# Miniprotein binders against q53ft3, part 23

Target 1, 195 residues: q53ft3
Amino acid sequence: MFGCLVAGRLVQTAAQQVAEDKFVFDLPDYESINHVVVFMLGTIPFPEGMGGSVYFSYPDSNGMPVWQLLGFVTNGKPSAIFKISGLKSGEGSQHPFGAMNIVRTPSVAQIGISVELLDSMAQQTPVGNAAVSSVDSFTQFTQKMLDNFYNFASSFAVSQAQMTPSPSEMFIPANVVLKWYENFQRRLAQNPLFW

## First folded at step 4 (miniprotein)

Design w14
Fold by ESMFold2-Fast, scan of step 4:
Structure w14 (fold): chain B 195 residues (1-195), chain A 97 residues (1-97)
Amino acid sequence: as target 1 above (195 residues)
Amino acid sequence: SDRERLILLAKWAAILLRKALELARQGNTEEAKELIEKAILYLRRIEKLATTPEEEEIVEQAIEAAQEALQLLEQGKPDEVEEILQEAIELLEELIQ
């Protein structure tokens, strides 16, 4: 019914069903995870009026799960990207996984999906800035690219000013742009969410 | 893929019945009734995919239980509604094993 994806890891398609309406994915070595994608699987949509609330949990110092609401998946928005790298110090939110206070293996976090009525979901507020929209992701990527380009090119421009001290106009060698592009492509290939 | 489709439909039917049970416990009879009616539509789809006598019998029992739950809601018998909805969910769990 659901899938879970972390960049650089095998996709998970077999959630543990812990109740009729509750599903869990394990995320081992979660300290290395920045983003998680949750999505609907199969050809059968949610029943009309229903959707999924997506939760993240990690073990606290006593091994007890701390659950936080990240956001939602629905028929209209069947996949969502969540940033979890900043959530590990937060308090738990109100959550439907209350009876699942089982001591966990250290370094293993979980994604929980609770199937709920859309009306119930509308009354809930996700923790700050966990959900990442396509537009927000593109905007962040663009800003990071501009910052990276500026820093990279500025460094070379200073070196070039020392080598060619007679300027009527500033010039940047083509190979500087190529080196930046190759470096950025390599980083994207290793982790598309590194920005 | 008919077996996979049957299993997915059964899981959604069970979720609908679970939510109906929660609404019935809260005294929200109208919304509980709506979810049970939706579950019956899913059960009818499962019925078309059932290929063995065992599967057909389980689906028929689940439909009957869901229909009985609707009657009990109209009669104002919430305790009996909970028992019948739980029975229907258990039948769906048996179906997908």
Scores: ipSAE 0.625, ipTM 0.859, lowest interface PAE 1.4, mean pLDDT 77
Fold by OpenDDE base, second read of step 5:
Structure w14 (fold): chain B 195 residues (1-195), chain A 97 residues (1-97)
Amino acid sequence: as target 1 above (195 residues)
Amino acid sequence: SDRERLILLAKWAAILLRKALELARQGNTEEAKELIEKAILYLRRIEKLATTPEEEEIVEQAIEAAQEALQLLEQGKPDEVEEILQEAIELLEELIQ
C-alpha cells in the first residue's frame, strides 16, 4: 500500500501494518539519512475524505521513541519528500502510535503512516523543517536517488559475451538506462518540478 | 490481482467503519453516517470481486450490518450501533485473513 525510499538504499514496499489504519517502516542507521520519500504504491487510493499522516520516530537519549509529524500523503499528493536530518534533536509531538513492541536497535528509526480523515489532518501541524521546502534540497535528493539507481542497475551490466542463457529473465540494455538517466537529469536541470 | 484488490478494499472499508464507530461514540452521528456510506460503497466493490461463496456471504453480511448501523443512526439510536459496526469490522477482518 505504501512505499518508503531513502537515497542510497533499497526501496521498501512492505510496510508493517501495526493496526488497520497504521503502517510502519523501519529505517536502520537513521542518523545517516537526510531525506525520506513516502509514497503510495498506486494499487488503491485512499477512501474519499481520507489521507495519511506521516510520522517519524527516533529514539531519544533514553531509548524512548520520539514521534514527530512530518506531513501528509493524499490521493492528490501521493508522494512526499521529508527532511529528517534536522529532526533528530527535535521535540516529540502528539502521535497516534502507541507503545509498539518492536525490537529496535538504537540506530533504527521508524516512519509511521496513520490513515486519517482529511479534516482531522488539517488540524495537525507538521514540524516546520520536515517538508522539503527548498528546490535545492529536492534537487539534491533526487540526484542522489538517480545516482543510486544508475549505480545499482549498472552493477548488473554484462557484455553480450558474458551473458549466460536465462530464458526466464528479461533484459534491459544498459544504454536504455543511461538514456533515461540523461533525459531525467536534463529535465531536472530545466525544472526540478517537471513531474 | 483481484484477490489483492479485494483485501485492500476490505482494509479500507474496515478503516472507515472503525472511524465511524469512533465518531459515533463521540456523538458525531452525521460524520459517522458518511463514513458508513462510503464503507458500503467499498463493500459493494468487494462483492463484485468475491470469488467464493464464503466471501460472498461475508461481504453480504457486512453490507447488511453496515446498512443496519446506518439506519440506527438515522433513527437516533447510536447506542445500538457499536455492536453492529463491530460485527461488520470483524467480518471484514475475516476477508482480510
Scores: ipSAE 0.071, ipTM 0.516, lowest interface PAE 3.6, mean pLDDT 83

Design w15
Fold by ESMFold2-Fast, scan of step 4:
Order: structure tokens, then sequence, then C-alpha cells
Structure w15 (fold): chain B 195 residues (1-195), chain A 97 residues (1-97)
């Protein structure tokens, strides 16, 4: 249903379902992660009036998860890029002498997705107030990334059987996401400003 | 594949019914009704994809349970809805495996 992508790592498409409406992806070695992409996967969109709230969790000094709201995915915006580098353990709340003096520094974080009513989501404010519109270069880069993804993926989209077609339904194979990622990274390696 | 689409639809129907159950428990009858109505639309789509007699039977029972729950909510009987919605969710889990 959902995918999670981190630069330089294999895409994850098999979320752990921890409740009827809650899904998680593990992020090992999260200290090295700056951005994550969360996206809808498969042929079936969210039910009308529903979307996904995306959370980031890291372990505190006692190993207990601390959840923070990053943003949302919806049928209108089925993928989103999030910056998590400022939210990692060791930032702001650590001992004055830095993370090297902190006992118990677990290395696994999680991305959580909670399926919610759109009305409920409208009342929520993501932590860090990372408004995409407030940073011009980030907004432009994000738009170009998403455009590239959809243009590439659409070339592989397939519909229902020809004899009884349903034009509203299609699927995107997981390997198409990997092909897009490889193509995008190759282009960035040649020209980081190709967008 | 049709099987993969059936499973995805069943997962969404189960989510909708679970949320309807939560709203019914809170006494929010109108929201529960809307979520059950959405779930029935997903069940009707599953019905079109079901190919085995076993699948057809499970889907038919799930639709009947959801419709019964909707009628009970319309009659102002949300307490009786829990068992019926739980039955529908369990039937969907059989499709998901």
Amino acid sequence: as target 1 above (195 residues)
Amino acid sequence: SDRERLILLAKWAAILLRKALRFARQGNTEEAKELIEKAILYLRRIEKLATTPEEEEIVEQAIEAAQEALQLLEQGKPDEVEEILQEAIELLEELIQ
C-alpha cells in the first residue's frame, strides 16, 4: 500500500502493519539519513475522504519511541519528501557535551503511516513547520522530483483487462519505482542541477 | 492481478469498518454510517473480483453484515453494532489470509 525511499538504499514496499490503520517502516542507521520519501503504492487509492498522516519515530534515552508528525499523503498528493535530519536523536535535547556522552544511543528509527479522515488531518500541524512553500529552491526541487517520478511511472502503467476495461484503475509495479530512482540518481551524478 | 486488487480492496474495507466501529463506540452515529456506506462500496467491488464459491460466500456475508450494522445505526441501536461489524471485519480477514 505504501512505499518508503531513502537515497542510496533499496526501496521498501513491505510495511509492517501494526494495527488495522497503522503501518511502519524501519530505518536502520537513521543518523545517516537526511530525507525520506513516502508514497502510495498499488492500484487502489485512499477511500474518499481519507488520507495518511506520516510520522517519524526515534528511540529516546530509555529506548521508548518518540513520535513526531512530518506531514501527509493523500490522493491529491500521493507522495511526499520529508527532511528528518533536524529531528534525529542527538539534536537540541542532548547532554551539553554532545551525543558522545549519551548512554544508550539506538540506531533504528521508524516511519509511521496512520490512515485518517481528511477532516482530522486538517486540524494537525507537522512538527518543525516545514512548509514546502517557504523555501524556493526546495519547493522547485521537490516539484521536479515528483514530476520526474510520475512521468517515468506513467510509461509503465497498465489498466484492467481489455475486454471489460476500467479506465480509473491501474497499477505501478514496485520495480518501476526502483527504475525511476536509478535513472534519477544517474542524472544527478552527471549534473546535480539538471532539474 | 485480480487477486492482488481483491486483497487491497479488502484491506481498505476492513480499515473503514474498524473506524466505523470506533465512531459507533463514541456515539458518533452519523460518521459511523458514512464509513459503513463507503465500506459497502468496496465490498461491491470485491464481489465483482471474486471467482471462487468460497470467496463469493464470504463477500456476500460481509455485505449482509455491513448492511445490518447500517440498519441498526439508523434505528438508534449502536450498542448492537459492535458484534456485527466485528463479524464483517473477520470475514474480510479470511479474504486477506
Scores: ipSAE 0.363, ipTM 0.741, lowest interface PAE 2.7, mean pLDDT 74

Design w16
Fold by ESMFold2-Fast, scan of step 4:
Structure w16 (fold): chain B 195 residues (1-195), chain A 97 residues (1-97)
Amino acid sequence: as target 1 above (195 residues)
Amino acid sequence: SDRERLILLAKWAAILLRKALRYARQGNTEEAKELIEKAILYLRRIEKLATTPEEEEIVEQAIEAAQEALQLLEQGKPDEVEEILQEAIELLEELIQ
């Protein structure tokens, strides 16, 4: 039903159901995570009038879980990007030792999804700065990455007259790169999570 | 696939009915009714995707149980609502297996 993505890690698509309306993804080594993406899987939307509240949990200095509301996923916005780097244990304290390594807490955080009525969700207040809710910002970043790659690759383009034959080298025509770029832009416009 | 779609619909119907049961226990009758009505819509979608006699029978029984739960809520019989909703949930879990 739900998916969870962290940059540089395998996508998780099998949430653990912990209550009738609550699902959890484990995030090991959470200190290295800055952003998480939560999204709906498949073609079946939330029931009408319902959505998902997205929570983040980390172990505090005593090893107790602390749950914080990050934001929401709904039929109108079935994917959301959340910044969690400001919410982790050990943040916000400036002292000579930095983070203390003497306190042994589990290095596993969790993303929780609670299926709730939209009216109930509207009354809840997410923690500040967690939601990177603009698909526009993600799309703009991705477009800049695509432009950078295309410009880099095309800077090596040569005409057939300039080619030096080499039996051990593979060459890709510039028009193939352009076709890939156009196809990727089209697919991204249809679904930002298509990759 | 139609089978995968059926299973996802059944999972959502089960969530809706479990949440309805929780609201019914808390005395939130209107919220419980709305959730059961939503579950029935999902059950009717499952009914259209069911291809085996076993699947068809389970879905029909689940729809009847959900409809009975609505009647019982209107009559103010919370203990019977709990029993019938749990029956519907068990039927859906059998369908998911």
Scores: ipSAE 0.252, ipTM 0.672, lowest interface PAE 3.9, mean pLDDT 74

Design w17
Fold by ESMFold2-Fast, scan of step 4:
Parts: structure tokens; C-alpha cells; sequence
Structure w17 (fold): chain B 195 residues (1-195), chain A 97 residues (1-97)
């Protein structure tokens, strides 16, 4: 449903589902992270009237999570870039993960996504200036996302001789993925807003 | 894939029904009805993607349960509303497996 990207790291697409409407990504060595991209996966949008509230948490001096609201992802804005550097000393905001006492390893932060009604989300204020709306920043992270996607997809490439027959599974030729990647990267370099 | 799309739709339908259950418990009947109706639309989409008789039967039962929940909300039977919505969610969880 959701993906999480940090520049220079493999994209995460397998969130831990801690409740029907709550998803978590682990961020090891978070002290080296400046920005995180959160995005929706696949072609299935949020149900009408719903979206995702994006939270960041880090362990406090007692190892307990301190959750902060970063922003939102919606059908109209299915990806967002968040700056998390500088949030380590922030206060714990009121959050829907309060009942989820998630104990963490030191130096491991988390991104939490809570599926909520848009009306409820509209009443919430994200901490500081966590959301990044710069076109330059978006272009930089889009390039990293494209690289990670291509590398991830390519990791599943097999020759026809190595394919496992499956009537329910569909395959896309690896060269088609490469052609799409090269075309998209070329067009993005010419005009970041071409899409 | 169609299977992956079916699973994603089923997860969203389950989220809608769970939130409807919580709203119904708080007396937000109109909002609960809207979410159940949205869930039924998702179930209809799943129905079009179902390829096995087993999947088709589960989806049909989930639609019937969701429709019954709408009727029970109108009748003011909160215990039965909670029970039937939970049944619909369990059917969706079985479909996801």
C-alpha cells in the first residue's frame, strides 16, 4: 500500500501492519537521515474521503517512542517529502499511535502511517516545517526513487529458462522496464514537471 | 496483477468496514452508512477480479453482510450491527489469505 524511501538506501515497500489502519516502516541509523519520502504504491487509490497521516518517531532517553505528525498523503498528493533532521528534540504530539506502545532499538526511528478520514486530518497541524514543497528537492528524490525502483525490479529479472510457470502470474520483459526508466529519466531531466 | 489488485481492494474494504463499526458504536450512524456503502463499491470491484468459485462465494457473502449491516443500522440494532460488520471483515481477511 505504501512505500518509504531514504536517499542512498533501498526503497522499503513492505510496511509492518500493526493494525488494520496503521502501518510502520523502520528507519535504522536515522541520525544520518535528512529527508524521507512517503508514497502510495500501486494503482488503487484511497477510498473517497480518506487519506494517510504520516508520523515520525524516535526513541527518547528512556527508549520510549516520541511520535510527531509530519504531514499527509492523499489521492491528490500521493507522495510527500519530509525533512526529519532537527526533529529529535521535539515534543511528542498527540497521535493515533499512542495506544501502540512500540518499543524500539536505540538509533532506530520509525515512519508511521495512519489511515484517517480527511475531515479528521484537516483539523491536525504538522510539526514545524517538515513537509518539503521545493521542486528541486522533489526532482532530487524522484531521481533516487527511479533508481531504487529500477534496481528493485531488475533484482527479479530471470531468463525464460529460469521462469516458474504460474497461470495467475504476469511477467513484463526486463527491457521494457529499462526503456521506461531511460525515457522517464531523460524527460525528467529536460522538464521536471513533464508528468 | 489482478490478484494483487484484489488483495489491495480487500484491505481497503476491511479498513472502511472497521471505521464504520467504530462510527456506529459512537452513534455516528450517517457516517457509518456512507463508509459501508463505499465498502460495497470496493466489494463490487473485487467481485469483477475474482477468478475462483471460492473467491466469488466469499465476496458475495461479504456484500450480503455489508448490506445487512445497512438494514440493521436503520433498525437501531447496535449489537447486531457490530456482529455482522465483524463477520464481513473476517470474510475479507479470509479472501486476503
Amino acid sequence: as target 1 above (195 residues)
Amino acid sequence: SDRERLILLAKWAAILLRKALRLARRGNTEEAKELIEKAILYLRRIEKLATTPEEEEIVEQAIEAAQEALQLLEQGKPDEVEEILQEAIELLEELIQ
Scores: ipSAE 0.291, ipTM 0.702, lowest interface PAE 3.2, mean pLDDT 76

Design w18
Fold by ESMFold2-Fast, scan of step 4:
Structure w18 (fold): chain B 195 residues (1-195), chain A 97 residues (1-97)
Amino acid sequence: as target 1 above (195 residues)
Amino acid sequence: SDRERLILLAKWAAILLRKALRLARLGNTEEAKELIEKAILYLRRIEKLATTPEEEEIVEQAIEAAQEALQLLEQGKPDEVEEILQEAIELLEELIQ
C-alpha cells in the first residue's frame, strides 16, 4: 500500500499494519535522518474521499511514542517529502534531564500512516514546516539524492587489478551503477512520479 | 497477481467498514451509508477475483452483511448495525490471511 524512502537506505515497501487503518515503518538510527519520502505503492488508489495522514514519532524518556503530524498523501498527491531533523530536537528542551536520559529506549523512530476521511484531514494542521511536498521539491530532492548515491558508490570503484579475492562478498561493476543512474534520471525527467 | 489484488481490495473494504462503524456510533448515518456503499463496490471486485469455494463463501457473506447494515441504517437502527459490520470486518480479515 505504502512505501517509505530515506536517502542512503533501502526502500521500505512492507509497512507493519498495527490496526486496520494504521500502518507503521520503523526508522532505526533516526538521528542521522534529515528527510523521509512517503508514497503510495501499487495499482489500487485510496477509496474516493479518503487519504493518508502521515505522522512521525520518536520514543520519549519513558519509551512512549511522541507522535507529530507531518502532512498527507492522497490520490491527487501520492508522494510527499518531509524534513524531520528539526522535529527530533525540539522535544528535548521539555525534559528536565535532556540528553542524560536514563530510561531511553533504542534510537528507533517511526513513520505512521493513518487512513482518514479527506474532510477530517482538512481540519488538521501539520507541525512546523515539515512538509516539502510539491512535485518540484520532490524532483529537486530526488536529483540531489541520485547525485549523492552515484558519487558515494563511485568512490568505492576499483579496477580488476586492485581487487582482492573475497568469495563471501558481492561486487557490482561501476558501469552498471552508471547505467542505472542515467536511466532513472531520464525516467524521472519524463515523469517525476513514475515509481 | 489476482491474489495480491484481492488482499489489497479486502484491506480497503475492511477500512471502509471500520470507518462506517465509527460514524454510525457517532450518529453520522448518511456518511456511514456512503462508506458502506463504497465497501460493497470493493467487495464485488473481490468477488470477481475469488478462486476457491471458501473465498467465494466469505465474500458472499460479507456482501450480505454489508447490505443488511445499509438497510438497518436506512431504517434508523444504527445500534443493530455494529454487530453486523463487525462480523463483515472479521470475514474480510479471514480473507487477508
Scores: ipSAE 0.331, ipTM 0.744, lowest interface PAE 3.1, mean pLDDT 75

Design w19
Fold by ESMFold2-Fast, scan of step 4:
Structure w19 (fold): chain B 195 residues (1-195), chain A 97 residues (1-97)
Amino acid sequence: as target 1 above (195 residues)
Amino acid sequence: SDRERLILLAKWAAILLRKALRLARQGNTEEAKELIEKAILYLRRIEKLATTPEEEEIVEQAIEAAQEALQLLEQGKPDEVEEILQEAIELLKELIQ
């Protein structure tokens, strides 16, 4: 039903279902995480009038989970990007996971998704500046992601003179990466939601 | 796969019925009825994907329970709805697990 992505890690597509309407992803080594992407997957959308509230938790000094509301995913906005790097010292928000007996290791953070009525979700307030969901913030984040990817890939570029024989490796010309990057930026500028 | 679609539909049906149960407990009868009606549509989609006699029996029982709950809410009997909705949710869990 849901997916969770952290830069530099394998995508998670198998959430632990802890109730009919509650799903959890584990985030080990959470102190190294800056952003988390949460998205809908599969061919079955939310029922009309429903969406998902997205929460983040980390263990406090006593190993107890502290839950904070990050934002929402809906049929109209089925993917959301959240900045969590600034949230690790804050107090928890009111959340539907408070009564859940969820077995966890003390050093692992979690993403929680609670399926709720849209009317209920409209009355909730996410923690400040966590969601990268406005068009401007999303565009800035996406631009930084594109820049980081392009710079990272380009750091491995070598001239023909520097190449060693390696038939088991695949190579992509740097100009092809640049063309993709320029095309993606152009499309993003025309419609930030084209993807 | 059809099996994966059946499981996803069953998960959504269970969520709808769980939310309907909470609304019924709060006295929000009309909203509860709307969610049960939506759940029945999901159950009918599951019915078309069921391939074993066991799956067919479970989904038929779940539809009957949901329909009975809807009638009880229409009659102003929300307390009787709780047991029936819980039965329907447990039947759906059998399809999922």
Scores: ipSAE 0.507, ipTM 0.820, lowest interface PAE 1.9, mean pLDDT 77
Fold by OpenDDE base, second read of step 5:
Formats: sequence, C-alpha cells, structure tokens
Structure w19 (fold): chain B 195 residues (1-195), chain A 97 residues (1-97)
Amino acid sequence: as target 1 above (195 residues)
Amino acid sequence: SDRERLILLAKWAAILLRKALRLARQGNTEEAKELIEKAILYLRRIEKLATTPEEEEIVEQAIEAAQEALQLLEQGKPDEVEEILQEAIELLKELIQ
C-alpha cells in the first residue's frame, strides 16, 4: 500500500500495520537521513475523501518517541518528500500513534502513516520545514548545481597573460560561462520547468 | 495478486466502517452513511475476489451488516448501528488474517 524511500537505501514496500488505519516504517540510523520519500504503491487508492497523514517519530533524550506531522499523501498527491534532518530538535505534536512497544534502538526512527478523512487532515498543521515542495526542491537542486558548475569552471580561469600556448586545447572565455549562468538563472526564476 | 488485493480492500473497508461508527456515535449521521456506502462498494469488490466459500460467506455477511447499518441510520436509529458495524468490522478482520 505504501512505500518509503531513503536515498542510498533499499526501498521499503512493506509497512508494518500497527492499527487498522496506521502503518509504520522503521528508519535505522535516522541521524544520517536528510530526506525521506513516502509514496503510494499504486495498488489501491485511498477511498474518496480520505488520505494519509505522514508522521515522523524519533527518540528524545530519554528514549521516548517524539512524533511530528510531516505532511500528507493523497490520491492527488501520491508521493511526498520530507526533510527530517532539521526536525531532531523539534517539539512533539499530537499524533494518532499510541505507545508503540517497538523495541527501539536509539538510532531508529519511524515514519507513520495514518489514514484519515481529508477534512480532518485539512485541520492539521504540519511542521513548517518538513514538507519539501517538488518545485522548491528542484529549484534548490538546480541552483546548487549551477553554482557548483560555475565555481568549478571559474576555478580554471586564467588571464590571457597567464595562458600557456596549447594548440591542442580549446578555450572558452569566462564571460561565456557567466552569460550562460545568468541566462539560466533568469529562465529558472521565470519557470522552474522551462526545459 | 488477487489475494493481496483482497486484503487491501478489506483493510480499507474496515477503516471506513470504523470511522463511520465513530461518526455515528458523534451524531454525524450523513457522513457516517457516506462512509458505509463506500465500504459496501469495497465489499462488493472483495466479493468478486473471494476464492473460498468461507471468504464468500464472510463478505456476504459483512455486506448485509453494512446495509443494515445504513438502513438504521436512515431510519434515525444510530444507537442500534454500533453493534452491527462492529460485527462487520470483525468479519473484515477475519478476511485480513
């Protein structure tokens, strides 16, 4: 029904059903995790008017689970990316998950999905920095990629006076790279999906 | 597989009926009816996936229970719905096991 994906790890497709309407994934070594993807497997959609509230649980200093609402998955939005790295210091929120006798090693966190009415979900407030919009994530990634490329390319920049003749090599003026960068930035700002 | 699908559908139906029960208790009769109706649709799909006489019987009983609950809500008898919905939920649990 649900899948959970952490970069660099095997996809999890077998959630533990802890209640009739609640599913849980274990995330070992959660401290190394920045983002988690929660998605529907596509086998069966939510009933009309229902969706899933996605929660994150990590152990506090006392080993007690702290649950936070990350966001939602629905038939209309069957997958979502959540940033969890910044949540480790957050306060717990009200959650539908009771005291789960899960023998937790201190390094194991959990993703919980609670199947709820959409109207009820609309009344819930996710933690502010957890939900990563696909557009925002893409924009950020693209920006970082652009910056990385520009920095890399510019590190090889030399003045004409510093050039050693190399007839076998082609050279691109630095201003061309800069112009490309600026144009790309402009296009990205106008439409993140301009390509 | 068909079996996996049956189980998943049964889980959904159970969720719907449980929520309907809660709503009925709260006096949200119209919303409860809607969820029961949806559950019946899932149950009918399960019926088509049933492969054993036992499964067929369980699903049939669950449908009957759900329909009765719906009728009671329509009649303005929410107090009588709880037991019937609980029965339906228990039947669905049997399918999931």
Scores: ipSAE 0.100, ipTM 0.566, lowest interface PAE 2.9, mean pLDDT 84

Design w2
Fold by ESMFold2-Fast, scan of step 4:
Structure w2 (fold): chain B 195 residues (1-195), chain A 97 residues (1-97)
Amino acid sequence: as target 1 above (195 residues)
Amino acid sequence: SDRERLILLAKWAAILLRMALRLARQGNTEEAKELIEKAILYLRRIEKLATTPEEEEIVEQAIEAAQEALQLLEQGKPDEVEEILQEAIELLEELIQ
């Protein structure tokens, strides 16, 4: 139902479903991630009146998850780009080797998607520091990300006649990726702020 | 494919029923009924895509459970609504797996 993309990493299309309406993607080595793209897969839209709330979680100083609302995906805005580099440990959070980064600790963050009523989503406020700095920067980043995603995905395109059964892998049709890419470019050209 | 479309529709139907259950628990009966009615529309679409007797039986049972949940909501029987909606969700999970 959903996909998650980080520049320079393999696209994730198999979210862990932790409840009927809740999906999670793991983000290992999240300290190196600046932006995350979350998008809907397939041709079946959200039911009328519904959308997805997108959350980001990282471990705090006690190892407990800290969830923050990043934004939303909806039928009208089925893809969203989030800046997460500013959402790590807040001001006043300190540790002996943080600035030096001498001891590398493996860290795993998560992207969570919760399917919710649009009315419920309208009552929630995303964290402000997840927004991009300007429309021009957003447009440039989005275009480069779309180009990267489409080129990467299309490089794996095979006909059904060339496919070998692999039950542990998930595939999406290349024409669906192309249609998504074209639709997103069209919408971006009409309104760079559509998301 | 029809199978992939069936699975996606079943996932949405399960989400609708789970949300309806939460709304029913909160006393939001009208919103719960709307979500169950939407779930039934998804189940009817799944019914058209079902190709095996097993799939058809599961979908029919899920539709009947959803319809019964609507009647129980009208009667103000929240415990029975929860039981029936949970049964319908489990049937959909079986269809997905």
Scores: ipSAE 0.250, ipTM 0.698, lowest interface PAE 3.7, mean pLDDT 75

Design w20
Fold by ESMFold2-Fast, scan of step 4:
Structure w20 (fold): chain B 195 residues (1-195), chain A 97 residues (1-97)
Amino acid sequence: as target 1 above (195 residues)
Amino acid sequence: SDRERLILLAKWAAILLRKALRLARQGNTEEAKELIEKAILYLRRIEKLATTPEEEEIVEQAIEAAQEALQLLEQGKPDEVEEILQEAIKLLRELIQ
């Protein structure tokens, strides 16, 4: 039903079915993996109104799995690329003392696929730094676009004392532009796919 | 092959019944009914691909179980709905093997 591809490795087409609606692919030696491709396989599409939520799991410093939503596959978009580098628990450890427990953790991660109703999937928020193609570059471009818009829009802000009467001109209060920019940056930082 | 198609259809039918069971537990009777009805359509497609008496028997039993689940949902018998849907899923697992 599903396939999983990592550059330089054999494609996996036989997911372990852990429940009727849940499928898992093992990713051994995951620390050497940057990107994973997940795709629909076979001749039968998802039933109408359904799709697949794609998760990534890695062992934390205590060996417990940490599941993160990466994105989705649907009949309309039956393949997706995800960047998993930077999602492992050992990289950028939260505290030096916690790093001391990494030695006992196995280096096998998992890709999980949960078949869900599209309405349920629409309410879910993927991890912002995982979805690809080249999401880091897209996020950087979007940040620069926000900066450009804020600077451009602010250039039209003038005090009422400098205003020349013109009913056809529109003016944007600087505070409104700043508020929008801050809100958009915050949302983008949480999920670059929010729009 | 027709066998590979049958197995894939059976997996989707089982998923639909699994989701219907969850919705029935949540009291979402109408959406559960819709998923069971979709599962029956998949089972009818499987029936056309079945070639052995054993396969035909399992599919027919699964269809009957799914139809019974629809009647039990209408009667407001959630415990019996869960039991019969689990039986239908078990039948589909036997078909897949």
Scores: ipSAE 0.522, ipTM 0.825, lowest interface PAE 1.8, mean pLDDT 75
Fold by OpenDDE base, second read of step 5:
Structure w20 (fold): chain B 195 residues (1-195), chain A 97 residues (1-97)
Amino acid sequence: as target 1 above (195 residues)
Amino acid sequence: SDRERLILLAKWAAILLRKALRLARQGNTEEAKELIEKAILYLRRIEKLATTPEEEEIVEQAIEAAQEALQLLEQGKPDEVEEILQEAIKLLRELIQ
């Protein structure tokens, strides 16, 4: 039903169902996590008029879970990216997750999904910095990816005078990479979802 | 798989019925009815996925319970709905086990 993805880790597709309407993913070593992607697997949509409120839980200094509303997933928005790295100092919000006796090692956080009516969800206020605008996050990610690629490719650039004959290798002119980069940036700026 | 789909649908139906029950208790009868109606749609889908006579029976009973609950709400008898919805939810849990 739900998936959870942390960069550099295996995707989680098996949420623990802690209640009929509540699902939980464990996030070990949460301190190293900057972003979490929560998404629907596409097997079954939410019932009409319902969605998922996504919460993050981390242990406080006393080892007690602090839950914060990150945002929402819906049939219309079946995936979302959340920044969790800055949430460590936040106050807990009202959450639908009770005292779950989850054997928590101090290093394990949780992502909780509560299935709720959309009308109820609309009354909830996510923590301000957690909901990375999907568009903004995507744009930022894409920009970073582009920059990374360009930097990487450019690091191999050599002048023709510096080239050693390597007949077995194909070479791409640096200007081609640059043109691609510029064109891609232009398209991205016009429509982040142009692809 | 069909089995996995059945389980997922059953979970959704249970969620809807539980919420309907809560809403009915709160006096939100119209919203409760809507959720029950949606649950019935899920139950009918489950019925099509049922492969054993036991599953078929459970689903049928759940549909009947849900329909009865809906009728009671329409009749303005929300107090009588609780037991029926609880039974329906119980039946759905049996499908998931």
Scores: ipSAE 0.029, ipTM 0.480, lowest interface PAE 3.9, mean pLDDT 83

Design w21
Fold by ESMFold2-Fast, scan of step 4:
Structure w21 (fold): chain B 195 residues (1-195), chain A 97 residues (1-97)
Amino acid sequence: as target 1 above (195 residues)
Amino acid sequence: SDRERLILLAKWAAILLRKALRLARQGNTEEAKELIEKAILYLRRIEKLATTPEEEEIVEQAIEAAQEALQLLEQGKPDEVEEILREAIELLEELIQ
């Protein structure tokens, strides 16, 4: 139903379903993450009048998840880019009795998606700067995502002479990936918001 | 694949029914009815993709439950509406697993 992409990492397409209307992606080593892309996967859109509220959670100093609303995905906007670097927990946690005891925070954050009615979503306010609001920031993130995807896909390229028959494997010609990359980069240069 | 499409449709149908249940609890009968009607459309699509007798039976039972929930909403019987909608959701979970 949903996908989650972090620059430099493998795309996640299999969310953990924790309720009929709630889906979660794990983000290990979240301190190194600046941006997350959340998108609709497949050809089946949201039912009319529904969308997805996108949340980010990280473990606090006690290891308990704290959920923050990042924004939304809808049929009209089926992908969204969020900046989470400003939402991460700070260091220097202290014991509640004033003892200066540092509690180690687990390094796994989560993206949560809750399927909600559009009218309910309209009543909610996302955290102030989570959505990417700058065209330059969006362009930089998109370019890095493109570069990472192309480099990853191309790392598996083999010449036809090196291919072995395998009925269980699919292969995409490297030239097709390169053509897609060039076309996307050209379109991005003309209009950064084209997708 | 058809199997993957069936599972996705079943997930959306379950979401629609769960939202309908919550709206019914809040006394929002008209919106609950609209969501159940949408869920039935998804269930009809699932019915066309079902290939095993077990799948066909589960979908048929879920459609019947959803239709009964519409009648119970009209009669103002919220406890019975919640029970039948929960049953329909559990049937859909069986398709997903």
Scores: ipSAE 0.331, ipTM 0.734, lowest interface PAE 2.9, mean pLDDT 75

